# VHH binders against F-box associated domain-containing protein sdz-33 (sdz-33): the designs that were tried, part 23

Target 1, 300 residues: F-box associated domain-containing protein sdz-33 (sdz-33), of Caenorhabditis elegans (q9u232)
Amino acid sequence: MATVPFPILCLPDFVLQKSLKLMGVVEHLCLSILSKNIKQLIATLKGYPKCFSFKFVPFTSLTVVGERFKHFSFRFDIDESSQNANLRSYTDEGTYITLTVPGFTVKHWIEHVAYVLCRNNSIKLVLWEPNIDEVYEIVKDMRTVEVVIVSSEIQSCHLLKLFPSLRYLGVYKAPISAQILTYNLLHLEVKTKVTLNDILISNCSNFSISGNDVSDKELNFFMRSWIKGSNPRLTKFYIRNSLRVRDPYLETVLFQNIDYIETHKKIYWRTFEISRPDGTKADVMWDPLYNSYFNMTVQH
Key: E = the ipSAE of ESMFold2; O = the ipSAE of OpenDDE; V2 = 0.75 times the mean of E and O plus 0.25 times the DockQ between their complexes.

## First folded at step 13 (VHH; framework vhh_enristomig)

Design q6 (from m2 with I28W Y100T S106D; at its last look DockQ between E and O 0.16; V2 from the best seeds 0.00; counts 0 for: loop humanness VH .164 < .165, pae O 11.2 > 2, unsure alone 64.4 < 65, grease 30.5 > 24.2, placed apart)
Fold by ESMFold2, look of step 13:
Structure q6 (fold): chain B 300 residues (1-300), chain A 122 residues (1-122)
Amino acid sequence: as target 1 above (300 residues)
Amino acid sequence: EVQLLESGGGEVQPGGSLRLSCAASGFWFSDYAISWYRQAPGKQREWVSTITSGGRTKYAKSVKGRFTISRDNAKNTLYLQMSSLRAEDTAVYYCAAQDTWPLMGDYEYDYWGQGTLVTVKP
């Protein structure tokens, strides 16, 4: 009696590679859990679009983010007794595909998805839960570049110790510390209370503030301080959702003791230019009707 | 593949009403928080309202009590009922699908509609 090999096991790798390049993210992930050879081929495909980061909401979801405007979200389906996790992926037909690997935990899935689909191990965290040490143990082999802290219970100083590659930080409820303010971040977004002194000591490149009331007098002080050399790394300073009362006499408050050039005037917004003595210039844009935001951008 | 198509914009007198719709296709509508944003000429795009995948609603202070957001997951459609309109509500209104609360600068990876113009006469 003779046995006949299964034909798919006889296919040359170059045939498989051609077929794989025609498939999408979900198909690649589905195939990658069935065969170690296919997993390796997908991970090493040249010229195939790869994601460049993860967005991770611990124990809830994992979103892979590509260089084009496509998000592929997976939800964890966790067996509470074993800590084994399945991934659920939504199809275009409105159903979920469930991906199962025996023994896989959330950490195993993050590592697998990173290996198969991603160009680098950059991760974005959204922290709803208070135990950042537990989350760190899951993601410590990845490069955490962005964190959003939603919980009031998480202390931002400990976060910097755990994630030294951090470039983007959002702080929504927890008090912001001087250590965070002086850290060399690319972007700091705060929805928690900040003072004028907090703004002045900051070392981030982009500073976004929401949910705070910053007066025209405080903005005037900030701008005068900037003109004198404060905030030397600042590229963009942005305040949103201020409930500040409109002041039609801008020269009497906002620009008091500031030399400026008005560069644009419209019903809804006005643009100004201010300068440091060394010639460094910044564009200031603000809305005179609602006084709803202030935007300062340092010029080249 | 992914589309968000706004409709229902137009010109209205102060105190009037409009209902905006956003038809979604090509993604997991029921799993997303869906938002309305608006952009007045010369201003940054600003958040108006969000409805979560679980149906909880949030509103900007400037529109609270006047605007109502809702969703119909069976029809993949988001709505914004706008009442007591004022001149300052004049803007292009966009719908957007977001998986989480974004940091500033994450909008490049969110799905956005093309916008619909709402004009409230002075």
Scores: ipSAE 0.006, ipTM 0.212, lowest interface PAE 10.0, mean pLDDT 75
Fold by OpenDDE, look of step 13:
Structure q6 (fold): chain B 300 residues (1-300), chain A 122 residues (1-122)
Amino acid sequence: as target 1 above (300 residues)
Amino acid sequence: EVQLLESGGGEVQPGGSLRLSCAASGFWFSDYAISWYRQAPGKQREWVSTITSGGRTKYAKSVKGRFTISRDNAKNTLYLQMSSLRAEDTAVYYCAAQDTWPLMGDYEYDYWGQGTLVTVKP
């Protein structure tokens, strides 16, 4: 293999650091492969977001997102015969650069990207039908704080064992188990079917559900239960993107047998205050116009 | 960078049809509910339609039966097919995106487009 000399590799670290700051992600990835020293330097750069999202579509693509912004999209070109993989980096302009490293598998690339871009950062995993155990082997040395499970087949009862730093969990397609609902998570988002019982047994601080048709009667029951002391850790319960075209929420039903005060009335939302006997209060907000969301926030 | 770019606006006669597009980039489009809003001169911005990440749709009463909202996640594009247009439909039309993974205390749309002007006149 003809080694192309890279004079930049001979520069002092302080010069390299300055130069690296002027380079893009693809360059960083390339240089990181060529030099362990550079790899370490790049890994220490502060220019990357504090949290990266790895979207795993079994093993065809890798998307790296800072927070909620798409930053980089990668696709693997896999030689099935050799299991070698090339990494294609796509730009927002629709162009792509292909990185080739002899002997690199998809796993090698993922590890490399993770090390270079996410070593000192918290990571979010978005799992599209992947084997969680396989993913874990790749990210086990990283701090996984958020996991989104899109797979319909994944049973996530062991998630907290795998990811002890897990704070945010999304379950999008798979039925949510009772065990998961009992997790002391900061945020649980469920985009699959959720029952009233599921809501009541949840133990997360922030519970968001979407795509669910929770009736005003059910919400009434939930609020009444809350007033009685259910969900003691709940800080926020939120229903989003549950457009109710045929069966809008009715105030009279929502607050049946509940003492409440309307605190705010806007065109797109109304806010009500409910209270526990212990003095704890919650703001209940819903969209009277669209009936698209319901929000209950416990006051601190 | 997150961008929402509306297009397809223009002048059309009453009873005519127009198709608006909103091209999205820089975020997880498929995880967002996206909506159309419109603002006529001198009036407040009003909701027109929403499509959820799952494809559920809702419409304002004023446009129901005439407008159709749709999305193509592969293209990261939102559409609004407008038919039977009326003078009162004249407005700047905006697309807005709201994440299905909400931040605490976030009740607003995350992203807004710049708008595209639709003028319905004889």
Scores: ipSAE 0.005, ipTM 0.256, lowest interface PAE 11.2, mean pLDDT 80
ESMFold2 (binder alone), look of step 13: mean pLDDT 79; pTM 0.790

## First folded at step 14 (VHH; framework vhh_enristomig)

Design j1 (from m2 with I28D R56D K58Y K61E S106E; at its last look DockQ between E and O 0.09; V2 from the best seeds 0.00; counts 0 for: pae O 15.0 > 2, placed apart)
Fold by ESMFold2, look of step 14:
Structure j1 (fold): chain B 300 residues (1-300), chain A 122 residues (1-122)
Amino acid sequence: as target 1 above (300 residues)
Amino acid sequence: EVQLLESGGGEVQPGGSLRLSCAASGFDFSDYAISWYRQAPGKQREWVSTITSGGDTYYAESVKGRFTISRDNAKNTLYLQMSSLRAEDTAVYYCAAQDYWPLMGEYEYDYWGQGTLVTVKP
């Protein structure tokens, strides 16, 4: 017969794990600030869905997408003198709770929420008017993959130096700079005003424009310029104009002096093919009912 | 109120077929690109397929040739016909809407559904 050690605390951990799997995101955060052991247990809990998307609006809020793709929004309540921050829940259906840890700043909360809930360190930033160096200090241990510049003036070369892994950039209400336009991004989304010249100098692979009214003549000029070799890295170009109904002669203006082939006809969209002299082809998609969209996809 | 409601999930044997649907309300469905995503247990959500407002279709390599996306703008409904199902297709399937064709990766969609579970028995 052998002696078997039996620490009393080992049994409650298994029961605690089963109990934790019955709880939600807010309960996990509440418990995680009370005990280091519970924090570690939640962070390593198998079979519990973690966040899929982590979006940070500096000094304002963060949003995670969790179990069953519910959005959990948290607002920061910051004491400006101490920079201590409380975290307030935005759960649906009447749940409102404030989490308080003495001495926690926004940085402490970002690190804590990421540790407890996030499966990877990828973060998206939505920048209204932050000090970008201060934001960098908060998120520098995270992988920043997307930034949306809403209405702030941020020096473009500084932003791009701070976030070298950046692949997706949105510029909404702030003016767009030539440095951003010419940067080798995977995706550039603009909702701020852009000119035809801004479009022609762009160097992103996928360019999405909305909130602009790019004329049919400007689109025609862009396509003729593309045929002559402009935008050599472009693979997808998408414009959503604000206008929903336009002149029924749009196809004539849009393709004026352009050789094209109609390759696909659908109730809602028609597809046309245009070509460069070197044989490179692009598909242009057009909506015959409303003419509010322009979509060009380079083949290959 | 904007709503995306997935249905048609269930259990199926390997090699079987299912058709998922996503009923949309509260926005102009015909203006949106609509996508299917899936998330298997313990994995990140992955893109499956997209249909544009113009009806053009795009597929992830893992499902190309086996899945077919379609839309019926008159019924405000998106469909995913899944055939030749495999164990690795087991996941919660979600529909998502964006007012322009979204890039793959970590881009946030305007609207998401609650999901429907597809289980392919081993």
Scores: ipSAE 0.000, ipTM 0.180, lowest interface PAE 12.7, mean pLDDT 75
Fold by OpenDDE, look of step 14:
Structure j1 (fold): chain B 300 residues (1-300), chain A 122 residues (1-122)
Amino acid sequence: as target 1 above (300 residues)
Amino acid sequence: EVQLLESGGGEVQPGGSLRLSCAASGFDFSDYAISWYRQAPGKQREWVSTITSGGDTYYAESVKGRFTISRDNAKNTLYLQMSSLRAEDTAVYYCAAQDYWPLMGEYEYDYWGQGTLVTVKP
């Protein structure tokens, strides 16, 4: 009689399903490793989103943004002597549980998590100082649609080749190449220094800049260029946490040689409308008091 | 300057109701998904509810059926109507805004409020 180490594995499927519904993500992940049947049952459960965010420190930690924005932190290490994988899940109380799995690799773990939580759907990667090649080897069979990279070392052309389904890209601490700018991303977020030329050649729909010192003169030029037909795919361009000098009278610089209509005036921000000759309009929101926020949204 | 300012917190008895507000300024409120988070003493911050720019609402299982999230774009204000309050609902409640939905994770929120304290006790 094969000693079933876990009594729960002997339960009928309908009982298991009921029990599983009362369990959390961590329990699901653990039980899924122990039983293929349970793994399949969990995959049929409703409630998991189709996309999860994975924060990687390659080969050491995984943070999963799971169901309903709940965060789960895991630590993965391999005991070199036994070749056992130790999976640690940290609780909100500051404690952790450990599952030891012989022969389990980092790749197996990530694939397992993806299967259980994402059901082999799209994934989001948040990478801190990553080795992109190593990460790719682990997630190459998955559909990566969002990537956030905090690294000074990035190969733009290589990145796009690795992730052909990429729609959202966040790039911190690294220069942005023309290839990335013209890749037709749905959303591009940049926390590194960008030039006016970079902004002008951008072919993304949503372009977010933070931590940059883009002058009003540069923004003026951008808007004038847009009016003339530049950035045809642009739906939103916005700057957050600008290092610009606070000057409430810079409106004259920002809208020099631009026909505009002020549409809204709030305590901390103002909204303007600009138009192309073809009738296309854009809303421009500007913080006149602190000069720290600029948002241009194209109307469709 | 971008600001999120929570209000409406206070002491309430179990089973009572409370309405929280989050006043937003300095950004295009209507284009953002806005969320409520809460942090109880000694515990990690947890997600409570989100309302998207499109008006879709999401709730944590622990508050589903008891809490209602809503927004008034004209007033740049987020609301959380809390009913049937429990002791476990005691926490500092935070509002957070993110431009791109459905990006997940605290790091992806653009702005955070300072929080308002809700205490549920007899």
Scores: ipSAE 0.000, ipTM 0.211, lowest interface PAE 15.0, mean pLDDT 79
ESMFold2 (binder alone), look of step 14: mean pLDDT 80; pTM 0.797

Design j2 (from m2 with I28Y D31S T52D R56Y K58Y Y100D S106D; at its last look DockQ between E and O 0.05; V2 from the best seeds 0.00; counts 0 for: pae O 11.0 > 2, grease 31.7 > 24.2, SAP .848 > .668, placed apart)
Fold by ESMFold2, look of step 14:
Formats: structure tokens, C-alpha cells, sequence
Structure j2 (fold): chain B 300 residues (1-300), chain A 122 residues (1-122)
């Protein structure tokens, strides 16, 4: 039996273009490995936004983010001796498809997917106990602006040197360092222990903290420091405290020596307004009853 | 303690309507993106709809035009109004919450409900 030609390529160009635009991300990726001509055709397909970004978990998986809440996940199947890799994906019906290109490594796959589906998009890295130099070699030609680290240790100076365009950093598990805190990030998310001093020295615009117990007295000190000019780049400051005990003296402790206006009071949350002497305002939201939250939004 | 509790499921005739509710407690509901997912018997769980903390709504193609997601932040409640129901809409429907406030891309939902069954009769 002879090889049967791929019938979609025999269609008139108008029908071919329309047929390709009806296909999804997985089908486009499957087609893109068949030949260089098809790869280029898929990569240059006009008027069809394929994906907005992608998430890369080194040596584990690659997730392509299409429409806001559609995700297409692929798992790497790596030959340890050669480092050649296949991509595997689940169908909606719970079966696998496998994409194979002779000689492709993890690096080849991420470059191929980015070229075909996600040109000019940022990459999101999720790093679990990483060898950061090895990861950098894979992604160095991409704009890496978002990183989440789940690790017992972070080589902060090395990380920041390798990723100088970093905008977003999540730090889970490892102790947070002064180098990261003082770096001029747009967004810093921390799911590890932070102290009041760590908050005061931070230089990010949006600071999100989870899994920490920050007392009302410490929040009062922070707000008084902010009123005096601390954290000048801060736009949003968010804390989700676990195990926080409700303080029945909220107004006396949290806002002690602070001029404020309470703007809203509900069972689940309260809002307040505070101001710097120069007229800069911040909105503060706080939920004293359950899984406590503290939100401060600065109006610049 | 954080809880998501779905209700409003039941049996309905083809072409009928149901409204699902998801009552939330133990967190600041207004700052979360809240989603509906569904799982038909023997199938993978699939995304249905999301409403983010800014009130923008998103729908899967299979339900767009038939389902409407909404939220009542004063009551900490998410709703899914389902209309023109079909047999393929039969599934257990789950709500899920994801903190929308961090500007990093999340890689998992923070909280899930236990689900409510919707059955569309043949």
C-alpha cells in the first residue's frame, strides 16, 4: 500500500484557509509537525487568535492558554538517555494523543509551540525545585516575564540576573529575600513567611501575601509608614491571613493615630479611606469575620 | 472555614430552565473569579462559565446564548441561569473560586464545591 496524501492539502486555497480556521489549537499543533510548509501555513494563519500566552513547567508539561479560560495541556514524555521528547495530550474523552518529531527535545518543543501558536506572547514559568541554569538554557530566547517558584531555596541574585525583564514573580515555600523584595517588580506574590520589615522594604507595585499572620498592630504601623511616604511605588497591597483571630477593637488598634473615613460596613467586609499629606488616597478593605483579608489600593 | 455550596439542581424537561446557586462563605467573595464547571457521567470535567471580580462574563461555546452567569456580592452568591436545556446538559455542576486579585497567572483553583446534579429528561 502506498502513502495516501493528506487530503486537506489538496483543497483550493480558499477552502483550505477556511478549514484550518475551524480547527482548534490541538489540531493546528498536530498539523504543524507534518512538514515545514504546513508549519509555516499554521504559524501565519491570518485573523485567527490562537493563544494569548503559555505556561511551561520544565520537563513536565506545557499548557497553551487560548480563550481566557480554555487551556490545552501537554505532558512531556522524555527518553532519559537521549533527552528526546514527545508531547502527550488528553482528549476531551480521556484518551491520549501523542506528538512525535524525531530528535525533538523539550527545548525544541517549547520553541516550536511558541512559533506556531503563541508568537510574541510571554511565557509563564512554574519552577519546582529547579536547576535554574538548565531552565534558562531552554527559555533564554523567549520573553520570560512571569515566574512562579515552588522551591526550598531561591538563588535570588542569580535568578534576577538571568531574567532581567521579569515583571511578575511568585515565591512559594522558600524564604523571601531582600533582593527579591527590593526588586522593581510590577507584581510580587508570596505564599511563604514574610515579616513587617519585609513589607516595609518592598519595592513592587502590586504585593500579594498569603499564608501569613500579620497583626492589626503591624498593619497599623505599615499604614502609618505609608502615610509618611513608605512604599512609594505601591499600588495594590493584598493580605490573606490564615488563623487570624477577630480583633473586637478594630478601630482602636488598626487605625490608631490614623485619620480615616469608613466608607462601607457589611457582615463580611468593611472599607475605609486614608490619605497622605500630599492628597494621595488609598482605599482599605478588611474582612474581620472569616478567612481574613486586608486590601489596600492606592490611587495614583 | 471556606465553603462553596451549590444548589438548585434537579430534573427538567428538554427546553426547560433551571437556576443554579453557589453560596460562598469564609472568604472575600467580591475579589474572586468564580466559575461553573460540569461533569457528565463517564466524561471529563468541562468548563462552563466564569465571572471575574470586575463583573466580566465568559462562556463556553456549547452554552453561549443559553446560559447566563451572574453574582450577588452582597449575598456572596453566584448564579447560573440555564435556559433551552438539552439532554447533553445533564451533568453534575460545580462552582470553583480563584483569587482574581493577584496579577500573576494562577495555575489552580483555590476552592471547589461538591456539586449539584442537573438531569434533563430524554
Amino acid sequence: as target 1 above (300 residues)
Amino acid sequence: EVQLLESGGGEVQPGGSLRLSCAASGFYFSSYAISWYRQAPGKQREWVSTIDSGGYTYYAKSVKGRFTISRDNAKNTLYLQMSSLRAEDTAVYYCAAQDDWPLMGDYEYDYWGQGTLVTVKP
Scores: ipSAE 0.006, ipTM 0.233, lowest interface PAE 10.0, mean pLDDT 75
Fold by OpenDDE, look of step 14:
Structure j2 (fold): chain B 300 residues (1-300), chain A 122 residues (1-122)
Amino acid sequence: as target 1 above (300 residues)
Amino acid sequence: EVQLLESGGGEVQPGGSLRLSCAASGFYFSSYAISWYRQAPGKQREWVSTIDSGGYTYYAKSVKGRFTISRDNAKNTLYLQMSSLRAEDTAVYYCAAQDDWPLMGDYEYDYWGQGTLVTVKP
């Protein structure tokens, strides 16, 4: 009888599936390398997210955020001469297991991890380095739907070309361009200074700005403009971590020359309703404790 | 100045209960997802629980059914009710806050507390 080096590979699929459900991520990653069948079985297991996040520390480490707040930490041991890489999976005890596959590069590992941990192979990139081109070479064959960039060196037009499936974009500490603002994003988050004009020309469904000092007068103007038909694609507009000073007369300033009604839809927030002439309505709300947040949601 | 101040830690017997609090200041508490983490000696920090800005709660498998996370936005305070405590629950417990984006996948916490020690021993 030929000694089968891996007896587990000879098990029926239904048995394998049961066994796999009892195993952890590291085991799944290992077994997935040994068998395409097992790899496929693992991809169908319940518990892994449809999409997960990659956080790159300049090609030396990979943090996978799978399910909400669940993290898997990996590190690449790269041979600079051959560009081959080993994968180190870190344990909760501070130790790590090293996986070695001859000929595997960082890209191969990323693809493998993505396949195993993400059912739809959709990824979110969190980039803390300016060289997006290098990252792109690694993930270009994947479906990148979310990108968060913390870099002032990123060119907006290039970014949008690199990721044609992009739906969510976070721009931190970088200037926001008209190309990004007018792009049909599902979600745009900007943690840099924006002007009223930037807000008005935005064409995303969900627009969130943070660390800004948009005045109440500007918000009033924005709402009046919206009532007149501006930002037709807008579903949600958020101002978070506002630098505005608390104003006890915020309601009076925000709704100057606007017809509105106060609603009581939230426990912690003051809520109001404004309307377009065409009948479209929006909920406007803020935290009464701070009077600094602003949230506008268009009703469907 | 942003502050997260944990309190309520102490010694408790196995099977006992303890309630932790985290008082937040210097940021807009109501828009943040707030989390509990813990770190046992010689181990890495591990996620325990999160309550997001919408009030949805999440728990690690190890504490599910035993711990309850809650928040009071009016008081800018996070709570962790711990019951049926075990020796393995011994750790420094940390409060963490992150801006809660309405979509999936927050990547980093903005703020951390200094922690409060929980010791479960006979």
Scores: ipSAE 0.016, ipTM 0.305, lowest interface PAE 8.1, mean pLDDT 81
ESMFold2 (binder alone), look of step 14: mean pLDDT 81; pTM 0.814
ESMFold2, look of step 16: ipSAE 0.006; ipTM 0.200
ESMFold2 (binder alone), look of step 16: mean pLDDT 80; pTM 0.813
OpenDDE, look of step 16: ipSAE 0.006; ipTM 0.255

Design j3 (from m2 with I28E T52Y R56D K58Y K61E D99S Y100E M104T S106D; at its last look DockQ between E and O 0.18; V2 from the best seeds 0.00; counts 0 for: pae O 13.4 > 2, placed apart)
Fold by ESMFold2, look of step 14:
Structure j3 (fold): chain B 300 residues (1-300), chain A 122 residues (1-122)
Amino acid sequence: as target 1 above (300 residues)
Amino acid sequence: EVQLLESGGGEVQPGGSLRLSCAASGFEFSDYAISWYRQAPGKQREWVSTIYSGGDTYYAESVKGRFTISRDNAKNTLYLQMSSLRAEDTAVYYCAAQSEWPLTGDYEYDYWGQGTLVTVKP
């Protein structure tokens, strides 16, 4: 009495592809460890949106982001007698399954999940009070595109030494250092307190700030400084403020001593154009109802 | 406050065209992957199309070649141009936004609209 454990492996590629497109992320991972052919077929499915990245919280969890509004949290279950790691996931029915591959470490799982489910071999890191050297050893062979640090202190020299091609950095808990602010990042997101001086010394292309209440007068000073040539690499500047009482004099405060052109006026957002003397222009967009954000885009 | 407001739904004849809009506010629209989903009566919500912040577009096989997703970041608006509509396209269409930034607790920043009804006559 022979066993036929995987009849799906006997199907023609066309039928197999149609069957796989009906399955979810967890089913794809389960099947992907069965054969090289299935793994490769899933990785190359057309018309099925793959995540563009995933998040790694070292030794705790792996989250896949970007597959239709869903996220899937996977937890590492590390064998105490070896460095082998199992990957656990929860089903929609509230149960969980454990995936085991002999010899797989955390690094093997990260590479496997990225290959099967993500558009490229890229990783985004969420580092909670990190041992950055241990994290680096796991991810050094992958393309680290973004790092989010949740820490009471930042070892900025060390971080930038290990990830010298870092393009996208988030700083959530610690005060942000001048070394990070002046580093040539593509994108910097800050959810901790920043000052006007921090903004003025920044050297990133895209700067996103939340969890701060930057005043209209401080924004006015920033724009006047930008007009005079500050922040020469800046392309996008976004601040999410707390809601506050409507200010009927916002244009007077925000644009005091600034030549501007209002370019769009809607109930939920307004835009203005400001210019440097050399002709470089920027579009400024903000929330006129609650003053909840300020967005500046430079036209390079 | 984050808000996604769909509009442009209505009744159309088979083979007709319709353009859906989704107006966004309360977040940096240009940094988000924005998607259309739909839910037919009695069925599960299904993915239709996604446009990423970098401009890459993706479509479900059922709508590929008939639907076109686009975005206008200056107006914080997402569009879905629907052509060659069929009875099976009848559904409530939803706009959804996902942060492309690697945040802990992913779905706490995943935003949905209330939907707009599209009806394609049999």
Scores: ipSAE 0.000, ipTM 0.161, lowest interface PAE 11.1, mean pLDDT 74
Fold by OpenDDE, look of step 14:
Structure j3 (fold): chain B 300 residues (1-300), chain A 122 residues (1-122)
Amino acid sequence: as target 1 above (300 residues)
Amino acid sequence: EVQLLESGGGEVQPGGSLRLSCAASGFEFSDYAISWYRQAPGKQREWVSTIYSGGDTYYAESVKGRFTISRDNAKNTLYLQMSSLRAEDTAVYYCAAQSEWPLTGDYEYDYWGQGTLVTVKP
């Protein structure tokens, strides 16, 4: 059943394009449901970020992270009597607009959002205390390439089986299993406590640790191990927002028994170069005072 | 080697113009959202503008219509064209890079520059 005709649907394409450029994500999502033409026009727009996040709160709420990481919250509700789906977009003022779409399912909605915003079948999921199996049933026909899990527990082996195309994984508030660490992820981000052993056994290209206090001794050991050949797939390892002591004079600890070259010394950060015997080099950025992070980038 | 290096700061009269640059190296610049921040003396750091990898741009209300953010991926450089400068625009300007990979929680940047000082005075 066609919703009430929107006058905008009768506009010439060139006018419609101009109008669409003045509209936000919510309008684009809604109008694209109503018109294939508009859907196609929206697909030609080049202003969208490459990444959008889909946050699922069990099947009824979808949050899209869009414009400057602005959150667009949608609530999906099916009227049992009419079998119409009600899509509610909430404003910051607590009001909402509703689009009623007959026969629309949660899966359709997710697919639609994925198509419009990602323009492919690849999706990025942010899961808050999810039932992973239920989520999988909804997204199993899509290519899930990024997952962020905020949960006290996860089924690591099950997760990787469910999402074979997974390239990026964020794990927050949960321990990391060896299976996840040893998996060849492009990006692994962890906002939980990790051990030096965890870091050493990791097999991802990019490893990010947040909210973790890795000591300079541990970092020293990691670098020494890397020089000896550990973490051969590593391209980037960094720790951000560390609670570590802000002492700029801890260089002696950090680089103890390591040959290094200081490449830059700035007010807030310093850079060093370390090398493997095989000639592989890595750049180490250390900012204990301002950014409070450690960053190691391997040159490949 | 990862680096963000701001330049172009200086003294300018009210109503004047200035162009800031941020040269990036050591990471895939084209895949990052790049932002300008500024911090005035005695004030908190504030967001000024962001340009995404897709070219989408956003501005703080205080600079809309006066500032223009742009990027040259071939040169790995971020720009901020500032016009109609005001005394309140006086600040150290920082560039920051953030992966567009989804993050939860607090807004975090991967890399920060050292900053360049802009002083608007008669």
Scores: ipSAE 0.000, ipTM 0.215, lowest interface PAE 13.4, mean pLDDT 80
ESMFold2 (binder alone), look of step 14: mean pLDDT 81; pTM 0.800

